VH-VL binders against q9h9l3. Designs and how they scored, part 314

Target 1, 176 residues: q9h9l3
Amino acid sequence: PRKMVAIDCEMVGTGPKGHVSSLARCSIVNYNGDVLYDEYILPPCHIVDYRTRWSGIRKQHMVNATPFKIARGQILKILTGKIVVGHAIHNDFKALQYFHPKSLTRDTSHIPPLNRKADCPENATMSLKHLTKKLLNRDIQVGKSGHSSVEDAQATMELYKLVEVEWEEHLARNPP
Key: E = the ipSAE of ESMFold2; O = the ipSAE of OpenDDE; V2 = 0.75 times the mean of E and O plus 0.25 times the DockQ between their complexes.

## First folded at step 16 (VH-VL)

Design Dc6 (framework fv_amlenetug; at its last look DockQ between E and O 0.90; V2 from the best seeds 0.77)
Fold by ESMFold2, look of step 16:
Structure Dc6 (fold): chain C 176 residues (1-176), chain A 120 residues (1-120), chain B 108 residues (1-108)
Amino acid sequence: as target 1 above (176 residues)
Amino acid sequence: EVQLLESGGGLVQTGGSLRLSCAASGFTFSNYAMTWVRQAPGKGLEWVSGISYRGEYTDYADSVKGRFTISRDNSQNTLYLQMNSLRAEDTAVYYCAKVRYYGSGSFDYWGQGTLVTVSS
Amino acid sequence: EIVLTQSPGTLSLSPGERATLSCRASQSVSDNWLAWYQQKPGQAPRLLIYGASNRATGIPDRFSGSGSGTDFTLTISRLEPEDFAVYYCQQRSSYPLTFGQGTKVEIK
């Protein structure tokens, strides 16, 4: 059977007024939450806004950061052929400039049974922090120093496991 | 395959200046962050400075800030360390090192080092 | 600044014995970004372990790394004559990058 991984990315602002989101950190964990990849990434474009309170990225992280082109190649090699789990994962793939097959993609922000378990509207887009607190009794993204993409990827995998059997059966009956 | 060769060390008086070079071959130099690490005689390793692959980001140990400048010339595959206002405590072997793929803060290849001796 | 404290300072052992080297950080090393290096007299350091537990290319399997958070260990399961050297740990979790002060493994 296919292996599953979870991914989370942190972005910085590039382009005019820092409005373009560019990849600056990526973390990938396996089904058990073990870290397969975790690196700071230097975007090819000038960084306008580090977005540190959310991203956790500071200037110093860029000194040894892996160039985007190299990091993208490393990351895609890990993702190829696997079921990839993420939260609002479209943003992660956009930052990677990458398309992953929809049949192998799982987005915890768009799984109605998961929202139902959290006593949330089934069509609402709930934050990872909220779902994790409600369903796993865990606090993530604590403080003002930014998010940890490792912590977030691990939480995302654990959330998916709560609905994995039901959702995989749903997708088998309703192929994308 | 990967080779790093430091040069430019020597004997310098306190307050003097020296420019170290590190010639790189066997890898695509322009894709890698680079670092200087020093070791005083009989002592341990001390990180000195690092530089991003295009040179846009640099950082320095507090002990050398304002006196040392790291730079690179990607067209010549060369890393530099300009050392000004030298002090006796700057006496060390200076190594250049390549940042590793996977584990980008570890150093997988090192030069053989160049000795800088600062005396009055 | 993260201070890395290695222990023991010197480890006197015979060939064939197991060596256990400790590296303790003054604060957590996020995501296990810790490396180990070997340095023989008159030579440049050599990368042994990266990411706390991953053996670098060409490193014999008698070398292993473990640990997380603030406590990390390098183990040499069966010392060979060429393993008598100084060993340094290094972190990249916080800047500036720092090394431990070293552990000398010497022949008893």
Scores: ipSAE 0.660, ipTM 0.845, lowest interface PAE 1.4, mean pLDDT 91
Fold by OpenDDE, look of step 16:
Structure Dc6 (fold): chain C 176 residues (1-176), chain A 120 residues (1-120), chain B 108 residues (1-108)
Amino acid sequence: as target 1 above (176 residues)
Amino acid sequence: EVQLLESGGGLVQTGGSLRLSCAASGFTFSNYAMTWVRQAPGKGLEWVSGISYRGEYTDYADSVKGRFTISRDNSQNTLYLQMNSLRAEDTAVYYCAKVRYYGSGSFDYWGQGTLVTVSS
Amino acid sequence: EIVLTQSPGTLSLSPGERATLSCRASQSVSDNWLAWYQQKPGQAPRLLIYGASNRATGIPDRFSGSGSGTDFTLTISRLEPEDFAVYYCQQRSSYPLTFGQGTKVEIK
């Protein structure tokens, strides 16, 4: 089987009125939760909204941040050939301006067996925080300091591991 | 080979000003954030200031905030530190250092430093 | 700011011995964003370890870093004569960036 990694990104607002979501931090962990990548990333455009209460990103973090172009190259090298696990992962890929093959993508926000296990409607979109609390009895994204992308990536991986066998079998029978 | 060469250090009176330069070579200067770190005689290392690769973002230690200004000229591969209102406690060897990506906030290359002495 | 406290202040050892240096943070260092530097007299610092446990380019295998949260360790498995120097830890979790006060490894 292919190696598996989990990814979580934090975005800031750029462009007019800050409505464009630009990558500002990316965290990648392996199957065991070990951090493979964790960097602040500097968008090519001026930041209008740091979205700090959610992203945890502050102006100071951009001082030593990795330029987007360089970071993107580094991240793609890690993701290439891997099964990539994320939560609402289409947002992460959009921010990265990269789309991983669907057959190698796992989105924990769209796994019915995972929702079922959490006593949620199978076709509902549940938050990472909610699923993590219900299934792992762990609190993430607490406080006012913003999200921890490493914690979120680790939680995402742990959630997927709960349904990995069942879901991989399902995908084998029903390839995307 | 990566090289960083500081210059501009010297003796200056309290309240005076000095401008340090750091000439960079051996890497694409414009792609990397840079930092200044100082070391008082016989003392440890103290972070002074940092600047992003395009110069859009800067930050300073509280001890120098409002007095020092970090800047860069990417066309000249040069980092600067404008030091105003100098104090005796600013006496130190000043190092310029390159920021490492994959471990941003760590410094993988350092210059040999330039000595700044502030006297009464 | 995050205060890094290194211990011991001075470590007296002989060549061939194992050196263990400690760096303790006043609060948790996020995602093990810790680096170690070596500085010899009259020289600029040199990066040894970044990300708590990754050796920088050209750094010998006898140097290793470990730890998480608030407690970090630099280990020199077998001291060479050229390893006697001052060692600093540094955090990149929050600004301002900060260094430990240093540990001097001296020859016994």
Scores: ipSAE 0.805, ipTM 0.912, lowest interface PAE 0.5, mean pLDDT 95
ESMFold2 (binder alone), look of step 16: mean pLDDT 91; pTM 0.933

Design Dc7 (framework fv_amlenetug; at its last look DockQ between E and O 0.68; V2 from the best seeds 0.00; counts 0 for: pae E 2.3 > 2)
Fold by OpenDDE, look of step 16:
Structure Dc7 (fold): chain C 176 residues (1-176), chain A 120 residues (1-120), chain B 108 residues (1-108)
Amino acid sequence: as target 1 above (176 residues)
Amino acid sequence: EVQLLESGGGLVQTGGSLRLSCAASGFTFSNYAMTWVRQAPGKGLEWVSGISYSGEYTDYADSVKGRFTISRDNSQNTLYLQMNSLRAEDTAVYYCAKVPYWGSGSFDYWGQGTLVTVSS
Amino acid sequence: EIVLTQSPGTLSLSPGERATLSCRASQSVSDNYLAWYQQKPGQAPRLLIYGASNRATGIPDRFSGSGSGTDFTLTISRLEPEDFAVYYCQQRSSYPLTFGQGTKVEIK
């Protein structure tokens, strides 16, 4: 079986002006799109901005949320040794205060063949929503209730599958 | 062994107040979210309120919002439920329950409950 | 709120028989957010299943959970005398947290 997972995180704003992005939800799916992890996470610092419009996070979600340190341990256990697929994944890793090996990381926001397939410039950074609509004919992040990290993780995995063979060959020839 | 022991239940008149306590042992109380769930006589389970591990975040069912207050003292390993403006429909056995990390929002351990009876 | 409807209301069976309990949600619930509880007369509820299909610690393997979306099932493969009780499903997909109305498994 392929040791590949896709991850998507939602962040809230902490710090004096709410400019610090803190992990508030994390979703991980396997190659088939099955949910391996999906939890609300409580930042160690006071939340200044829930960023609900985008994150979907509300105050109520923090009541039973998993403390960050515990959640981080759970998530790292899942990611260890896996190929991790994400979109603009550096943001997720930053929020997790964890950096996965580059050789085992796949960022769908930086895969030129994926952009080419979507009739976009290869060197452009396209949104997950746009690529998903263009290549999968699926609408994600619809409405005003915020994003679904599970939905986004699943979409990310499906997008990567479209270029998996080509991209893995490229990486084999050009290791990071 | 995890133990939760509720107390403070009893008979109270409509409009009255009551404070429930839940004494926790057998686990690091301050690391876990806690919840109150009630059950009217012969009826099903109803979620009442929840509180984060530090007490910073709380939430309530609409039926008790503005009347009940959940709190905790982590130094005493105790969960509280302050109930004001009590109504007949608040009559129930009140359970405190522990919220595990792997199932936030589910409850892996329950107390035996304390009965609150509100009479006219 | 998400309404959980359990069926049947009462299930009359004999020891050794298979019990199948249904829980239907008014809207989609992630399987990660569905739990089952057992409550015997005069006792507090006990967690049986979390994440739709995971047995809690100490729960016998005759209990199993399945389902996704809006339809979930609790199965007791072979009823033991101590299994006659009321069973509740519960969701944590959204607030307020909600329970089903319960299914009573009684001895025939």
Scores: ipSAE 0.576, ipTM 0.848, lowest interface PAE 0.9, mean pLDDT 94
Fold by ESMFold2, look of step 16:
Structure Dc7 (fold): chain C 176 residues (1-176), chain A 120 residues (1-120), chain B 108 residues (1-108)
Amino acid sequence: as target 1 above (176 residues)
Amino acid sequence: EVQLLESGGGLVQTGGSLRLSCAASGFTFSNYAMTWVRQAPGKGLEWVSGISYSGEYTDYADSVKGRFTISRDNSQNTLYLQMNSLRAEDTAVYYCAKVPYWGSGSFDYWGQGTLVTVSS
Amino acid sequence: EIVLTQSPGTLSLSPGERATLSCRASQSVSDNYLAWYQQKPGQAPRLLIYGASNRATGIPDRFSGSGSGTDFTLTISRLEPEDFAVYYCQQRSSYPLTFGQGTKVEIK
């Protein structure tokens, strides 16, 4: 069958008042959680707000960062032809300036069987931290350092595995 | 073939200044972050300073902050390290190194190094 | 600043033997941002491993890396004559970037 990867990104603020979210880190893991890609990325425009409390991105991370255009090419080469799993994944694709086929996209923030397992309303949008704690008994995004996109991508893949068989069969019967 | 060639090392007195250069060839220099790493005689490696591909972002080890300045000239494919207020503990071989796109923050190509000796 | 402590300081072995080199961090190295380098006398370092376990391009299969958190290992499964050198670990998890003090692998 078709290979599956999970992705998570961290963004910084660019544009007027730092309100535009621009890609500053991206991590991709395979089905087993092995890291396929993990790099800091330098946005093409000036960084107004590092958003460090949540992103974990600091000025020094930009010293060795990969230029956005090059990083995007590397990331898209990994994603092409694969089922891509993410949490609120539309934000990641927007930051990549990319649209992955809907039929190959899995968003753990919008899977009713996963919410059901967590004793949450099926239509609720639940945070990755909350789902991971309830369903995997793991604490992610702890401390003051901001998020780890590797940790978050790994957690996202493990969450999807809990409902993979059921959800893939549902999608086969109900193509998006 | 990627090549990095350091120059500008030599003997200098405490409190003096030197400017190191690193001539780059065999790759598009302006696309890559660069770094300086030093090694005191008989000792291990110490990261000194790094600079982003455009030169916009720089960082320094605490031991050299305020005394050393990293810079680059992308039109000449050259990396620089201006070293001021030199101390005996700055005596080392200084390497320039290239930062790869994958595994960034590691260093895939290194120059041969240039020796800086600081005497009293 | 993350301090990396390598052990042993010197490892005396014969060709064909297995070498195991340790690198311990003073605090967690997030996301396995750990690299290994080889340095032969009179030469610049050579990148072996990045991301704790990924071999750099052109590095023989006998080199492998493992570990997470604060404990990392470089293994050379069968020492070749060219492998007798000093080995350094390096972290990129926290700035400034730091190296371990080195482990010398020498002929017994």
Scores: ipSAE 0.561, ipTM 0.824, lowest interface PAE 2.3, mean pLDDT 91
ESMFold2 (binder alone), look of step 16: mean pLDDT 91; pTM 0.931

Design Dc8 (framework fv_amlenetug; at its last look DockQ between E and O 0.78; V2 from the best seeds 0.00; counts 0 for: pae E 2.3 > 2)
Fold by OpenDDE, look of step 19:
Structure Dc8 (fold): chain C 176 residues (1-176), chain A 120 residues (1-120), chain B 108 residues (1-108)
Amino acid sequence: as target 1 above (176 residues)
Amino acid sequence: EVQLLESGGGLVQTGGSLRLSCAASGFTFSNYAMTWVRQAPGKGLEWVSGISYSGEYTDYADSVKGRFTISRDNSQNTLYLQMNSLRAEDTAVYYCAKVPYYGSGSFDYWGQGTLVTVSS
Amino acid sequence: EIVLTQSPGTLSLSPGERATLSCRASQSVSDNYLAWYQQKPGQAPRLLIYGASNRATGIPDRFSGSGSGTDFTLTISRLEPEDFAVYYCQQRSSWPLTFGQGTKVEIK
């Protein structure tokens, strides 16, 4: 529906040994793939591991980064009342220290019809990259520059659209 | 009202040093990243340096790396640019600019600039 | 670095006319990372548009931004006398941050 957005976050490592995943970038797109939000975010704690090869985050990105508390407020304002689509979205919400209502959450990593469409086991957890390639014939997360959260959010939304009708009906019959 | 006021510009010889200051008011200075942008006479804009709100993270254009140092004193609401080993090509009006939360990496408020002239 | 090329170099128009300014990037730039600035003679730059299409606070609706990928446009629907200035595009998609060389909108 019109009140649907897709989110993807990139995290860096903070805390002892960099084991804490802290939000460092967040991208939100609407149903059409238009970018509603895309900012680098500065964790409250010192970054120990940028995880650059995956996150794409570099030290320079933190120069103009939005403080976490501010960014969190901005993001929550966008998400409130929306159906939020994401891939393995629990990680994003954890990093945001925010949990969206389950009834308004759509995780493309746990949609059996989507996996079925991609000729994957329905109960398997498939990567966003794999599903995007199989179902959209699109390559994402290529190169050595790390992930693009905007690209990933857009891909996530497009994937969900493929099964939206079926899945929404399923959820209506089986509310979480 | 947001105000940024640069100072410290002037005439300096090649190889010399100069320290620019930017006094900020009208907003919570310590909450925002800041930047320096310069403009040579009759030329366009060139990004020089940026600093995070806490001062922990800094970056520079290649043209000034190793020579310029950006810093800030949040208790004084002041941004600084220490310029060493100045060259003729560093001659420019230097602007301090505020980085907004939304659309960060853009610059929503600018000072009026301070002129730095480097002569041989 | 990403090079932003603006065109035309100079745009000569009369008040009331429509102005269309182009900014082309050497590589793809995310929409949210393209901004436009206005600089009047003897003044500091002023933010006009951020995120390719969002007007900054206090910016009149005659200013609009559009585009994606490598091609971006700033449009002034009806030029006012105070709109004659130099306009710069700027990207934050890749470091270092870079500006276009500017387009001068002058009175015909």
Scores: ipSAE 0.845, ipTM 0.918, lowest interface PAE 0.5, mean pLDDT 96
Fold by ESMFold2, look of step 16:
Structure Dc8 (fold): chain C 176 residues (1-176), chain A 120 residues (1-120), chain B 108 residues (1-108)
Amino acid sequence: as target 1 above (176 residues)
Amino acid sequence: EVQLLESGGGLVQTGGSLRLSCAASGFTFSNYAMTWVRQAPGKGLEWVSGISYSGEYTDYADSVKGRFTISRDNSQNTLYLQMNSLRAEDTAVYYCAKVPYYGSGSFDYWGQGTLVTVSS
Amino acid sequence: EIVLTQSPGTLSLSPGERATLSCRASQSVSDNYLAWYQQKPGQAPRLLIYGASNRATGIPDRFSGSGSGTDFTLTISRLEPEDFAVYYCQQRSSWPLTFGQGTKVEIK
């Protein structure tokens, strides 16, 4: 079987009025939740809005951050050839300036059986926080310091495991 | 091999100034964040200041903020620490250190240090 | 600021023995942003562990790190003669970056 990882990213605002989302942190975990990558990343453009309340990114994080071009290369080496799990994962790939094969992509924000397990409408977009609380009895994204991408990636992997057998069989019969 | 060579230490009077340099070789200096860490004689380690790979972002320990300035010259592969208004408590060995891509905010290579002694 | 308190201050052991060094934080160190360093007399520190448990490049597998939150441990499974040194923990989850006061591992 093909190896599986989960990814989560945090973004800051760049470009005019800070409206462009640029990568500032990336965390990748393996199937068991062990951290394979977790680094702060300095976007190539000037940061206009750190979005700290949600991103957890502060100016001080940028002091030791890895240049975007270098970090992207390291991250893509980890992702290549693997099933990649995320929540609303297209935003993460956009920030990485990367398109992962759809057949190897799993998005916990768009898995009807997962919503069903949470007693949520199957076609609704549920937040990672909500699904994690309902299905894992765990509070994530708590406090005033923003999200932890490690915590979020780990939660995303655990959520996918709840429906992994069913969903992998569904995708085999219904290629994306 | 990665090499970091500090220089510019010495004896200075209270209120005086020194400029420390750290010459880097064996890696692409302009791709890495750098830091200064000091150690008073017989004491532990204290983080002093850090600077991003481009020099755009800097930060300082409260004990040196407003008195010390970190900078870098990527064309000469050199890190600097300008130390002004020196106090006796600034007496220490000053190390420059490299920030790695993995575990950033820890420091994988260190110079041998340069001693700064501040006398009254 | 996060204060890191290391214990014991000095650990006297013989070669071949197991060393266990503790680092306690005054508040939670998020995402296991904790590193360990070794420093021998007259030398610069050497990075051993980052991320609480990841060995840095070239570090022998007798060094291991563990822990989370406020309580972290460095273990040296079988002390070699070259392992007698001072060990420091360091956090990067909150500013300023801080080090523990050190644990000296010495020959008994």
Scores: ipSAE 0.761, ipTM 0.888, lowest interface PAE 1.0, mean pLDDT 92
ESMFold2 (binder alone), look of step 16: mean pLDDT 91; pTM 0.925
OpenDDE, look of step 16: ipSAE 0.843; ipTM 0.919
ESMFold2, look of step 18: ipSAE 0.721; ipTM 0.875
ESMFold2 (binder alone), look of step 18: mean pLDDT 91; pTM 0.927
OpenDDE, look of step 18: ipSAE 0.820; ipTM 0.911
ESMFold2, look of step 19: ipSAE 0.539; ipTM 0.813
ESMFold2 (binder alone), look of step 19: mean pLDDT 91; pTM 0.930

Design Dc9 (framework fv_amlenetug; at its last look DockQ between E and O 0.79; V2 from the best seeds 0.00; counts 0 for: pae E 2.2 > 2)
Fold by OpenDDE, look of step 16:
Structure Dc9 (fold): chain C 176 residues (1-176), chain A 120 residues (1-120), chain B 108 residues (1-108)
Amino acid sequence: as target 1 above (176 residues)
Amino acid sequence: EVQLLESGGGLVQTGGSLRLSCAASGFTFSNYAMTWVRQAPGKGLEWVSGISYSGEYTDYADSVKGRFTISRDNSQNTLYLQMNSLRAEDTAVYYCAKVPYYGSGSFDYWGQGTLVTVSS
Amino acid sequence: EIVLTQSPGTLSLSPGERATLSCRASQSVSDNYLAWYQQKPGQAPRLLIYGASNRATGIPDRFSGSGSGTDFTLTISRLEPEDFAVYYCQQRSNWPLTFGQGTKVEIK
């Protein structure tokens, strides 16, 4: 079986009025929750909005941040050939300017059995925070310091593990 | 081979100014963040300042804020530390250090340092 | 700021012995953002370990790092004569970046 990793990214606002979401942190964990990658990343354009309340990113974090092009190369090297698990993962890939093969992608925000297990409508989009609380009895993204991408990646992996067998069977019968 | 060579240290009076330089070679200087770390005689290490690879982002320890300025010239592969309003407690060996991509916030290569002595 | 407290202040050992150095943080260091450095007299510091447990390039395998949260450890499995030096831990979890006060490993 292919190795599985979970990814979570934090973005800041660049471009006019900060409407462009640019990668500022990326965390990758393996199946056991061990951190494979966790770095602050410097966008190629000037940051207009750090979105600190949600991203947890501050100006100081950019002082030692890895340039985007370099970080992207490092991240892609890790993801290549893996099953990649994420929550609303299309946002992460967009920020990375990279799209993983659909057959090797798992999005916990679009897994009906996961929602069912959490007593939520199967076709609804639930937040990572809500699913984690409901299914893992764990509080994430608490406080005012912003999100922890490592914590979120770990939670995402654990959520997927709850429905892994069922979902993988479903995908085998219904390839994307 | 990565090399960092500090210069500009010396004896200066309290209230005086000094400019340190760090000449880098053996790596693509413009691609890496850099830092200054100092060590008072017989004491431990203290982070002083950091600068991003392009120079756009800088930060300082509270003890030097408003007095020190970190900068870089990527065309010359050189890191600088402008020190103004120097105090006795600024007496130390000043090291320039390279910040790696993986494990950022650590320092994988250091210069041999340059001694700054501030006397009253 | 995060204060790193190293112990013991001085460790007296003989070549061939095992050295265990402790670094305790005043608050949790996120994602094991801890590094270890070695400094010999009259020399600049040298990176030993980054990310709590990753050995830097060129560092012998007798050096190892472990720990999480607030408690971290540097281990030298078998001391060599060249290992007698001062060792510093350093955190990158929160700004400002901070170092421990150092542990001196000296020959008994």
Scores: ipSAE 0.831, ipTM 0.914, lowest interface PAE 0.5, mean pLDDT 96
Fold by ESMFold2, look of step 16:
Structure Dc9 (fold): chain C 176 residues (1-176), chain A 120 residues (1-120), chain B 108 residues (1-108)
Amino acid sequence: as target 1 above (176 residues)
Amino acid sequence: EVQLLESGGGLVQTGGSLRLSCAASGFTFSNYAMTWVRQAPGKGLEWVSGISYSGEYTDYADSVKGRFTISRDNSQNTLYLQMNSLRAEDTAVYYCAKVPYYGSGSFDYWGQGTLVTVSS
Amino acid sequence: EIVLTQSPGTLSLSPGERATLSCRASQSVSDNYLAWYQQKPGQAPRLLIYGASNRATGIPDRFSGSGSGTDFTLTISRLEPEDFAVYYCQQRSNWPLTFGQGTKVEIK
């Protein structure tokens, strides 16, 4: 297939009352699940809420974190020209302050054939954890320590592979 | 050319204090996280403390927590380590090191080190 | 905390020989989070390899890193006189950051 990567991000709360979601970790894997990028990222704004139960981000991770503007440049260089797979990927692009071409974007939260394989309603938005358990027989996001963006990116790529042939053919016949 | 120059080491008695400095040049100091690593005579490397590029985030090895304080002055391109309540076990060469722009939490440039000797 | 154990403690070789240094972790280490350093007597450490297998700037291609999970290797394909030194591995996969105890490569 075409050059394809999967991405997952973790966010922390910035801005008033911690309501703004800002990028604090990003992981990118290739088609085989090899890690191409995985760095903790320090938002340009003060962190109000680490959201550790979900993000897995702690104060210690920020000590050596890459400044946002530098990390964004590194990440965009990897994404350019590639098919990018993610789960609810709009949130990841928003945190990156970037929007990838729709023709090169694959969102496992919006693929009806994937829901069908999981015996879920085709119009439902299913969690990555649920789809991974049902379709790959794997438990991800285990415990109370938050999500691993590497684990999540790898799971997202494996889920897409289950429907890749069907969905790529669909998109070829029905260009976005 | 990236250069890091430590200073402020010397002989001090147990319970005493020292302040180490690391003068940086050849890069935009305020864009990079910095680290102190020490090496006891004849021993291996031990991470001591780190500080984020803005200075907002710091952390310490358990062996020095509560006794050592890392800080930086980005206007002077200088990293500091304030060492209080010194013990014999703190005797070591202290290196400052730069965390790179990208890529792994490794330390791409090191100073030549400054020796701290703690005696009775 | 991840403990890194290097072997052998000392490796005695002649110039031109191939050196293979091992670093074993007590827990799995992401390949991106393992580095190797060289330290000569009286000098500061020098970064050789980052991300388990990427050469740092200015490092000769006779140095290579490999491995994954818990087992990592630094290889020097043909020892030069300047390569006799102590070598350390270092991880950032888990807090706190830790170094191995070192492998000394010395002239036979």
Scores: ipSAE 0.519, ipTM 0.792, lowest interface PAE 2.2, mean pLDDT 90
ESMFold2 (binder alone), look of step 16: mean pLDDT 91; pTM 0.927

